# Designs tried in a protein design chat: VH-VL binders against StAR-related lipid transfer protein 5 (STARD5). Part 2

Target 1, 213 residues: StAR-related lipid transfer protein 5 (STARD5), of Bos taurus (Bovine) (a1a4m6)
Amino acid sequence: MDLATAAQVSEAVAEKMLQYRRDKSGWKICREGNGVSVSWRPSVEFPGNLYKGEGIVNGTPEQVWDCVKPLAGTLRAQWDENVNSFEIIESLTDTLLFSRTTTPSAVMKLISPRDFVDLILVRTYEDGTISSNAANVEHPSCPPNPAYVRGFNHPCGCFCEPLPGEPNKTSLVTFFQTDLSGYLPQSVVDSFFPRSMAGFYANLEKAVKKFFG

## First folded at step 1 (VH-VL)

Design e03 (framework fv_ersodetug)
Fold by ESMFold2-Fast, scan of step 1:
Structure e03 (fold): chain C 213 residues (1-213), chain A 121 residues (1-121), chain B 112 residues (1-112)
Amino acid sequence: as target 1 above (213 residues)
Amino acid sequence: EVQLVETGGGVVQPGRSLRLSCAASGFTFSNYGMHWVRQAPGKGLEWYAVIWYDGSNKYYADSVKGRFTISRDNSKNTLYLQMNSLRAEDTAVYYCARGEYYDSSGPFDYWGQGTTVTVSS
Amino acid sequence: DVVMTQSPLSLSVTLGQPASISCRSSQSLVYSDGNTYLNWFQQRPGQSPRRLLYKVSNRDSGVPDRFSGSGSGTDFTLKISRVEADDVGVYYCMQGTHWPLTFGQGTKLEIK
């Protein structure tokens, strides 16, 4: 995929992310506690769900972004139990790149590791909000690998938003829209994301304290 | 509520085959991985085989690899173990045990009553 | 394969007294998700095994609170605070972190 096509695709993904963030309709709360809410609605992109996580994290937007950004060589893989690695396949600009993410085996290796090939756009908004915007793509350097089940991210990512008057706090909104592939029953998929998203926020809070406290 | 019932055990001569079944009830069978664990007379527990919830993946202990085949039929809520080229050291009580579903507490929260396989003349 | 070593292999206890069983693994049982997949099982004479504890210290439903588990990394302990007659049997630790799944040799608990 050339730069012009990648720019067009990533712009469309970023616009969908903004729509998800703005749209208050249709969300069903599936988990709530410790200052974190997880909600879902049916996806229009694939036969599954779009999940939204919301919570306040004790850290500046830049500190939180440094912990959550889904990029190779960063802090994320050091603390996030749902990620094994990030690899840059090809960098088109300093904010637009093709990436491959691998996940560990889940549940004592009973759920096979997944890999995901995505186009990722990092965007900074006028109010200081930093976002990641990702969706699956095919890349000739990363065909399906027998050691992994190829998964597919539909528009997904996060918003690290500053809070007015509270510079050491961040509103973190995350969107997960993932086809795990394989032969997973819908009930397994439906229980996976609410639990993993709640755990993500708890672990992130600890990570920010560890790296920046 | 949860029940696992093994059948198919018996006395067989070395080199022959036997097929075990485990009938599951009281839970959504297709959501769980399933295991076979055996126990030789007077010995400890030994894990031998697992099958994923959908049948897509299987693992075996080295001692039975190539001789035993684990399978399942989710439409019948039944787990199977096909045992070929049986040896005297395969003599044991064979248990089926419930494996994991994504957010479970881990494997072996429920066990069957076991079925005895004796390999002798 | 991960080797699970139990100690003692046999234990005789007076009713109402405490019992303690050790389990050591040849490798760390901390999985990549931060959890430690160490389980304890009880097998009464002539019966199927039943799980007592999962992830080191979590009791299964219906398991009396006199059973407790502790430990981390490679060193784990099962404790029975007050042994009762129906505790007679063999106790097994099991690791679920590494393939293949492996059990300890078992510890036989008898009443004096």
Scores: ipSAE 0.000, ipTM 0.456, lowest interface PAE 14.5, mean pLDDT 86

Design e04 (framework fv_ersodetug)
Fold by ESMFold2-Fast, scan of step 1:
Structure e04 (fold): chain C 213 residues (1-213), chain A 119 residues (1-119), chain B 112 residues (1-112)
Amino acid sequence: as target 1 above (213 residues)
Amino acid sequence: EVQLVETGGGVVQPGRSLRLSCAASGFTFSDYAMHWVRQAPGKGLEWYAVISYDGSDKYYADSVKGRFTISRDNSKNTLYLQMNSLRAEDTAVYYCAKGDSWYEPLDYWGQGTTVTVSS
Amino acid sequence: DVVMTQSPLSLSVTLGQPASISCRSSQSLLYSDGNTYLNWFQQRPGQSPRRLLYKVSNRDSGVPDRFSGSGSGTDFTLKISRVEADDVGVYYCMQATQFPYTFGQGTKLEIK
């Protein structure tokens, strides 16, 4: 995929992420606690669900972004239980790159490790919001590897939003839209994601304190 | 009604092989993980193997790693256990069992099939 | 491996009286998701095992409410409020928090 095509695809993904963020209709709450809510709705991208996590994190937008950005060589893989590694396959610009993510086994090791190949766009908005915008792609340097089950992220990412009047707090909105592939029953997937998203926020709070507090 | 029926047990000499089958009905077999559990005469229950719904993931107890192989054929609603290099201590009733979810294993069991390893 | 220890190994009760069986794990069964994956099974003489309880205290379909489970961390209890003749058999606890899944050694329940 050339730069022009990658730029066009990533901009379309970013626009979908803004649509998810702005559209308040159709969300069904599936988990709440400790200031975090997880909600879902049927995906229009694949036969599965789009999940939304919302919560306030005690850290500046820049600190929170440094912990959550899904990029190689960052803090994310050090604290996020849902990720083993991020690898930069190819950087097209400072904010547009191809990445490979590996995940550990899950659900008492009954879900095999996955790998994901994504095109990622990082956006900074005028209000100081920083977002990641990702979706699956094929890349010739990363064909399917038999040691991993290849998964597919449909438009996904996050928004690290400044909280008005509270510079040391961030509103974090995350979107997970993942096809774990391998023909896992949807009931297993549906129980996994709400729990993983709630745990993500709890572990992120601890990570921000560990690295910046 | 969930039903699991094991077959293939019998008397075998040490060092030989045996293949057990478990025929499943009453549920969508291809949606659930399946397990093998055994019970030696007069002894307790011991879990040995699990296979994921699609056959891609398999886990074994250390006592049978390298000797036993779990497999499944979703088109036939059948679970298998290939037992190689059988030893006297493998003498047991072998149960096929279903998991309700990853968090709730062994919700339904078959009637078992007896394997006796003797000379 | 997580070691599961049951006590007593056998007990004899009069019909209509309560029975209590203890199960201890060598380490906490609390999983990272906040759930405790401790199960109880019953095996009647000459029959296959059946699951009675999952996640400490939740009854499987068809299990009478005279069976109850309690506990947390490493200490768990199965209680039968009023023992009936059909309760004769061996009871097993089993942890599903870590692989491999491990069972207790079993407790034999007999009627006096």
Scores: ipSAE 0.000, ipTM 0.445, lowest interface PAE 14.8, mean pLDDT 86

Design e05 (framework fv_ersodetug)
Fold by ESMFold2-Fast, scan of step 1:
Structure e05 (fold): chain C 213 residues (1-213), chain A 121 residues (1-121), chain B 112 residues (1-112)
Amino acid sequence: as target 1 above (213 residues)
Amino acid sequence: EVQLVETGGGVVQPGRSLRLSCAASGFTFSTYGMHWVRQAPGKGLEWYAVIWYDGSNKYYADSVKGRFTISRDNSKNTLYLQMNSLRAEDTAVYYCARDVYSSSPEYFDLWGQGTTVTVSS
Amino acid sequence: DVVMTQSPLSLSVTLGQPASISCRSSQSLVYSDGNTYLNWFQQRPGQSPRRLLYKISNRFSGVPDRFSGSGSGTDFTLKISRVEADDVGVYYCMQATQFPLTFGQGTKLEIK
């Protein structure tokens, strides 16, 4: 993919993420507790669901971003149970890159390790919000690997938003829209994402304290 | 080594039964959907059956519904095809194949070497 | 059932020359997710089928760039830009848009 094509694709993904963030309609709550809510709606991108997580994290937007950004060489893989590694395949700009993510087995090893190849765009908005915007792509350097089941992220990412009057707190909104592949029943998927997203926020809170507190 | 090996083929008389096995190695068998595809002598490929990763769902081509049963034993990493009421037109090389993607099948990424079934009187 | 029809059924080409194989479906292969699940396979004499292309035009790892795919809706084409001796075999298109999965009848490629 050339830079111009990658820029067009990534901008379309970022626009879709803003639509998810700002659209209040159609969300069904599936889990709520400990200051975190997880909701879902049917995906228009694939035969599955779009999941949204919302919660307030005790840390500045920059600290929270440093913990959650899905990039190689960062803090995320050190604390996030749902990720084994991030690899930079190719950097097109300082904020636009191709990445490969690997995940461990899950649900008593019923969900075997997956890998994901994505185009990722990092955006900073006027209000100080920092976002990641990602979607699956093919890259000639990363063909399917028999050690992993290739999964597909449809438009996904997060928003690390400042809270007015509370500079040491961040509103974190996350979107997951993942095809795990491999003929998993929808009931396994439906139980996995709400639990893993709630756990993500709890573990993130601990990570921010560990690395910055 | 990531591979599929079919066994159980042979010569059988019309109306009899035969069970084929497909042994998987080198990958987590229990997370993949599996297929059976056949090829009659000098003819093309024909799909017959699929089974979901956990055995919860199965689909068959109309020509074998009620006669063939697909099953799997995830503890043994083995796929099976039970063939009943065999007919001369079931004579073929039978391949097992692994599906790459979720419940919406896209393509087969791994094939076995095949096992030959001959139905003759 | 979706019927897949290939043409020609047999093709003889001189080494180094191009080859083209057509595949038509009896109905559109666009799935509800917007993707077209049209695949191409190669079967060399005495061997198991080998995957070549998926979603019309995407090459699998290890497939030379002399193989290309094109098409949309119900009309698809596999092209080999310069035929090599290793290309002898039967080529199959396959739709995976709906069950039952169906293959074309195959096109046999021979060297003159």
Scores: ipSAE 0.000, ipTM 0.409, lowest interface PAE 18.2, mean pLDDT 85

Design e07 (framework fv_ersodetug)
Fold by ESMFold2-Fast, scan of step 1:
Structure e07 (fold): chain C 213 residues (1-213), chain A 120 residues (1-120), chain B 112 residues (1-112)
Amino acid sequence: as target 1 above (213 residues)
Amino acid sequence: EVQLVETGGGVVQPGRSLRLSCAASGFTFSSYAMHWVRQAPGKGLEWYAVIWYDGSKKYYADSVKGRFTISRDNSKNTLYLQMNSLRAEDTAVYYCARELTYSYGQFDYWGQGTTVTVSS
Amino acid sequence: DVVMTQSPLSLSVTLGQPASISCRSSQSLVYSDGNTYLNWFQQRPGQSPRRLLYKVSNRDSGVPDRFSGSGSGTDFTLKISRVEADDVGVYYCMQGTYWPLTFGQGTKLEIK
């Protein structure tokens, strides 16, 4: 993909992410606890669900962003149990890149390792919010690999938002919209994402304390 | 420099139609939801319609449902409001306003307004 | 529809004096994401409205720190710590949590 095409595609993804953030309709709460809320709605992108996670993390926006950012120097793979590796395949700009992420096996090895190839745009907004905006893409350097089941992220990412008057706290809103591919019972898929997303927040909270506490 | 410029207002008889335009410049129009807000003479602000950044969703206040239609042309950076079956109570200054699609991005910039007077 | 009620509807203040405007919503404005989508706007005579504050207390760029917002749930306050001549106008609160979007009736601020 050339820079102009990648910019156009990634801007469309970022616009969908803002739409998810703004759209108040159709969300169904599936898990709540420890200050974290997970909700879902049917995806219009694929025959599956769009999941939304919401929580306040005890850390500055910069500290939280360093733990979750999909950029060079990220701490993500060091704490996130759902990420085995994160590799930058090609950087078109400092904020627009192609990545490959691998995941370990999950649910007592019922979910075999996946890999994901994504185009990612990082945006900063007027209020200091930083977002990651990602969706699946084909890249010549990353054809299907028999050691992994190729998964597909539909528009996904996060919003890392400052909290006024509370500089050591961050509102983190995440969107997961993942086609795991393969032959998985729907009950396994439906139970995996709410648990995984709640665990993500709990582990992130611990990671911020470990790296910056 | 962000600018929103409304045009198309004027004096019109009850039961007639009028089309308002809002020309946007200085920002990526296609990334913003757009709203119409009106203000009757000497009265407060009242929201009437929104259209999402890609035109996929529209919402209206009940008082104008079936009479007003919001639309946009992203290739021309222009927002429209088609007003049919106009009534005396539609007399107002009509503002367009933008919204970055976050809820807290609502109405960070407004146009100068265009006046619609419905009288016989 | 969510009803937004402002008090007072008119306020006369001496230059340099503080001013306070209240806004009450008919239901909680807390969204599922934990944020409260309450905005404050200023309209000077003959001018378009401009946003002063969003998400209760966040000040827009270029808005003086004399303006501050507070509140939670259904009860909100806009404060001007020391009123200046240019503050004359009408102030509106607006809820962005529910469709349709709704404004308060407006509070007219005059200098005595």
Scores: ipSAE 0.000, ipTM 0.437, lowest interface PAE 17.6, mean pLDDT 86

Design e08 (framework fv_ersodetug)
Fold by ESMFold2-Fast, scan of step 1:
Structure e08 (fold): chain C 213 residues (1-213), chain A 122 residues (1-122), chain B 112 residues (1-112)
Amino acid sequence: as target 1 above (213 residues)
Amino acid sequence: EVQLVETGGGVVQPGRSLRLSCAASGFTFSSYGMHWVRQAPGKGLEWYAVISYDGSHKYYADSVKGRFTISRDNSKNTLYLQMNSLRAEDTAVYYCAREWDYGDYVGAFDIWGQGTTVTVSS
Amino acid sequence: DVVMTQSPLSLSVTLGQPASISCRSSQSLVHSDGNTYLNWFQQRPGQSPRRLLYKVSNRDSGVPDRFSGSGSGTDFTLKISRVEADDVGVYYCMQALQTPYTFGQGTKLEIK
């Protein structure tokens, strides 16, 4: 995919992410605790759910972003249990790239390792918010690999938002919209994402403290 | 507040039975695997049983297979351990603990109860 | 069963000094998924155990950063960089790679 097409696709994904963030309707809370809320609604992108995580993280937006950005060679793979690796396939610009992510097995090994090929756009907004905006794409350098079940991210990512008056705190809003593919019982899928998102926030708190004190 | 509270311990004679309960609160109990671990007086920790989040998979230490049964009632947020044919060496504090919340069945006991004491003596 | 062996079984440390506890497994704790299923727990006198670390080096919420874990395969170390009075207790390693889950015999940490 050329730069113009990739820019057009990624702009559409970023617009959907803004719509998810601003649309307060239709969300059902499925887990609350430890300062984190996880909610869901039916996805219009695929036969599954869009999940939203919300929580306050003790760290500046830049520190939180350094921990969560889904890029190779960063802190994310060091702490995030849901990720084994990030690989940059191709960088089109400093903020637009093709990436491959691998994930470990999960749920009594019922969820086999997955890989995901995504187009990722990083945006910084006027208010200081930093966001990742990703969706699945095909890339000729990354055909399906038989060692992994190819999964598909529909528009997903996060917003690291500053909190007025609290420069050492960040509002982190995450969106997961993942087709795990394969032949998983729906009950396994429905229980997995709420747990994974709550755990993500708990581990992120520890990671920010570990890397930034 | 995330809590696990064990009850049902007491003093029993060899050959008798006890049922322990572990009441969970502050989290979605049905999303977690649950474990029973015991500790004999002055001794180390010893794992005995695990049950998957939905109750479909159960595993036991060889020393208690056939005597102990783990079960759960997700509608009541409660874990159980039925202990039959009790022996003096079963004397211990019994802890329940939850499994890691990523759906990791092999999990790592991130939250523990306060324990309930079982004493098997004549 | 996987046998977990800790050393030393007890150690006495002066406040502010470092402490190290070793844990060895009878077989590799690395799973084919790339993860290493080794956990560390602390039990203070009269209290329930609490988890300090999971998957070798990942610290639990509320665990001070003076606790760190390292190692791979069959050889693991828990390190406390500056021992404090509240660190008195027994430390256990545990494998969760396969059933039955097994603990080391424990290491008692005392202050001099």
Scores: ipSAE 0.000, ipTM 0.395, lowest interface PAE 19.9, mean pLDDT 85

Design e09 (framework fv_ersodetug)
Fold by ESMFold2-Fast, scan of step 1:
Structure e09 (fold): chain C 213 residues (1-213), chain A 118 residues (1-118), chain B 112 residues (1-112)
Amino acid sequence: as target 1 above (213 residues)
Amino acid sequence: EVQLVETGGGVVQPGRSLRLSCAASGFTFSNYAMHWVRQAPGKGLEWYAVIWYDGSNKYYADSVKGRFTISRDNSKNTLYLQMNSLRAEDTAVYYCATGYTEDYFDYWGQGTTVTVSS
Amino acid sequence: DVVMTQSPLSLSVTLGQPASISCRSSQSLVYSDGNTYLNWFQQRPGQSPRRLLYKVSNWDSGVPDRFSGSGSGTDFTLKISRVEADDVGVYYCMQGTHWPYTFGQGTKLEIK
């Protein structure tokens, strides 16, 4: 994929992410506790669901971003139970890149290890918010690997937002929109994501404390 | 190797109940979703129920919702089907099956026959 | 739900001659990963179903190479190059691309 095509595709993904962030309608709460809310709605991208996580993390925006960013130097794989490895395949710019992520076996080996190949755009906004905006893509350097089931992310990522008057707190809004592929019963898929999203926030809280004190 | 053995079939009157069992061996039963598939005499295969690896989630075909209950006992490596309010159209050979890989239905039991007759 | 339609519903073949069974799906079976999740099963009289082929054309363990699968999108074919007596039975196609899983109605193979 050339730079112009990648820029066009990633801009469309970032626009969808902003629409998800701004649209307050249609969300159904499926889990709530410890200052974290998980909601879902039917996806228009594939026959599955779009999940939204909202929570305030005790850490500065810079600290939280260092834990979740999809860029060189990320701490993500060191704490996120859903990530075994994260590799940058090709960087088109400092904020536009192709990545490959692998996941561990999940749910007592019912969900086999997956790999995901994504095009990712990082955006910074006027208010200091930083977003990651990702969607699946094909890359010639990442053909199917028989050790993994190839999964597909539809527009997904996060908004890492500063809180006015609260410099040591960060609002983190995440979107999961993942086709796990394979022959999983829909009930297994529907149970996995709410649990995974809540766990993500709990583990992130611990990670920020572990890495930054 | 992987083996699934169904038991509990028989002849039963309409409106009665019957419980089927499927004994699993040769794989880690508690790690895999389990399915029930049936076949009416002279007819094709019909999927109708699945249970998640830990028993927490279940899904049914519309034809059996409210009448059949799938369950499992991971400590005994056994899958169950509780069939209530049996009808003549429930007459079939009942197979348990699993996707030992994520390619599904690669392992089947030998089946157990349920006949609902007056 | 995806409807799977097989034809013919029955066929009689002389030993040693080829046989072909068609399967058509109401929707494309190409998944987002580029794979086509179409399986073929054989059920011999009095026996449980046995998977012959997965992802259109790949053989399960122990399946003779006289069985072959082909097709794409919505149209699929199972071929037996040289029918043997042990091939008597009912053959089913099945799709795993769309939930819930659905089977074709079956094709009965008999020897003349």
Scores: ipSAE 0.000, ipTM 0.409, lowest interface PAE 14.0, mean pLDDT 85

Design e10 (framework fv_ersodetug)
Fold by ESMFold2-Fast, scan of step 1:
Structure e10 (fold): chain C 213 residues (1-213), chain A 120 residues (1-120), chain B 112 residues (1-112)
Amino acid sequence: as target 1 above (213 residues)
Amino acid sequence: EVQLVETGGGVVQPGRSLRLSCAASGFTFSSYGMHWVRQAPGKGLEWYAVISYDGSNKYYADSVKGRFTISRDNSKNTLYLQMNSLRAEDTAVYYCARVHIDYYYGMDVWGQGTTVTVSS
Amino acid sequence: DVVMTQSPLSLSVTLGQPASISCRSSQSLVYSDGNTFLNWFQQRPGQSPRRLLYKVSNRDSGVPDRFSGSGSGTDFTLKISRVEADDVGVYYCMQGTHWPFTFGQGTKLEIK
């Protein structure tokens, strides 16, 4: 992919993320508690679900972003039990890159290790919101390999939003739209994401305190 | 290199039991699902059992449900098939095979097979 | 159970000539994600089976491009563009879409 094509694709993904964030219709709550809400709706991108997590995290937007950004060399792989590694395949700009992510088998008892190849765009908005916007792509340097089941992220990412009047708090909205691929019972797939997303927020709260508190 | 070796076959009388083993080497055994497939003399291939990479999920062909049990020990890189209440029609070469991706890419690596003969 | 039917049951081919083997399933092999889980295997005399193709047309590593697969839904074909002496053996199709997994009855390929 050249820079112009990658920019076009990633901007389309970022626009879909804004649509997901703004559209209040069709969401079904599947988990709620401890200040975190997890909702889903059927995906229009693939035969599966789009999941949305919402919660307030005790940390500045910069601190929360440093913990959640899905980039190599960051804090996320150190605390997020759903991620084993992030690898930069190719950086097109400071905010646009190709990435490979691996997930461990230990976190997903019935799910073999996965890898994901994504184009990631980092966007900063005028109000101080920082977002990651990602979707699967093919890259010549990362063909499927037998050690991993290749998964596919459909438009996904997060919004780290400042809260007016509360500089030490962040509204974190996350979207997961993941085709885990492989031959998995649908009930396993359907139960995984609500559990995983609720755990993500709880672990993130602890991570922000550990690294910045 | 990447290798599966079956052992435990032999000649047994009807109604008795055998335990087959499949030793894996040359790959990360704990990342792959595993199958047992058999082939009766002069016949085709017949699938009988599959186990997930971590051992938590198992499926069997109806003809062996309740009689055969698939299991694995990832610390020993070994797959097992416990065969109880053996019948003459269980006579076959038994192959273990790994699953490239979560059951559905099929069996990309096979062992050499071990022969089970049920006769009196 | 899904019945997999192969034809022909045996064929004799002159070296260098093409060979085609058909496989039909009693119901669609399209999985809920849109993929079709149809595999092809080769078993040479006295040897273990070897996978040639997965998901209809994808070759396993090391499998020569003279082996190709095609088809959709319930009707599938394995083609060898130029038969070599090492291709002698029995070929099996196998479906992974439905439980239990099932194989075709096999097609024996002989030279001459």
Scores: ipSAE 0.000, ipTM 0.428, lowest interface PAE 15.1, mean pLDDT 85

Design e11 (framework fv_ersodetug)
Fold by ESMFold2-Fast, scan of step 1:
Structure e11 (fold): chain C 213 residues (1-213), chain A 121 residues (1-121), chain B 112 residues (1-112)
Amino acid sequence: as target 1 above (213 residues)
Amino acid sequence: EVQLVETGGGVVQPGRSLRLSCAASGFTFSDYGMHWVRQAPGKGLEWYAVISYDGSNKYYADSVKGRFTISRDNSKNTLYLQMNSLRAEDTAVYYCAKPLGEYQLLYFDYWGQGTTVTVSS
Amino acid sequence: DVVMTQSPLSLSVTLGQPASISCRSSQSLVHSDGNTYLNWFQQRPGQSPRRLLYKVSNRDSGVPDRFSGSGSGTDFTLKISRVEADDVGVYYCMQGTHWPLTFGQGTKLEIK
């Protein structure tokens, strides 16, 4: 994919992410606790669900972003139990890149290791919000690998929002829209994302404290 | 090539315990989750327990939760079921089943011959 | 739990004639990946169950092509185009889309 095409695709993904963030209709709460809310609605992109996580994290937007950004050589893989590795396939700009993510097995080994190939765009907005905007793509350097089940992220990512008057706090809104592929019982899929998202926030809170104090 | 052989069944009185074994051969046992399925006399099949390939995760049907314990010994290629507080309704032929399918748990491609458990006086 | 309902519960067929068995689920068996995880098993008298079909219509290795499966959502059918003597037994549908795994009550096939 050339730069112009990748820029067009990623900008469309970023616009969908903004729509998800602005649209308050149709969300059903599936998990709440410890200051974190997880909700879902049917996906328009594929036969599955779009999940939204919301919570306040004790850390500046920059600190939280350094912990959550889905990039190789960063802190994310060190604390996030749902990620095994990130690999940068190709950087088109300093904010637009192709990435491969691998995940460990999960849920009674019902969820085998997966890999995901995504186009990722990082955006910084006027209000200081930093976002990741990702969606699956094919890349010739990363064909399906028999050691992994190829999963597909539909528009997904996060928004690290500053809180007015609270410089050491961040509002983190996450969107997961993942086709895990393969053969998994629907109830396993349905229980996996709410639990994983709640765990993500709890582990993130610990990670920000560990890495930034 | 693939074989599953269940043993340990018998006639027991209500409230007693019984331990079933399933000896596996012809495949790499440690790569697969394993299931127990039962069939009451003249009735249909009922799934009731599964164990992950490494033994770290277990799931049970509500009817046996707290009474039955599934376990495995990968060094011996053997699956176990410890049945405690047996009831008359636990009378059944017990099958161990190997998944064929994706993610090692879902399609039962091989079944054992079954071992009969009868709970009566 | 997803309830699987089979009909008829008993079926008598003349050799060489077709047989059909229906299976209904209490909720859709379409998985979020777009697949439908509906399986059919055969249990001959005194034997362990054997899988005939998976994902509605795919035959297992060694299963004769006279066995076919069809259906979608909540309604499924197993068809035997020309019944043979060794087809005697009980047939079960099973769903793998929802946890826990559940089976139908079984349909007994007998030859007239």
Scores: ipSAE 0.000, ipTM 0.447, lowest interface PAE 11.0, mean pLDDT 84

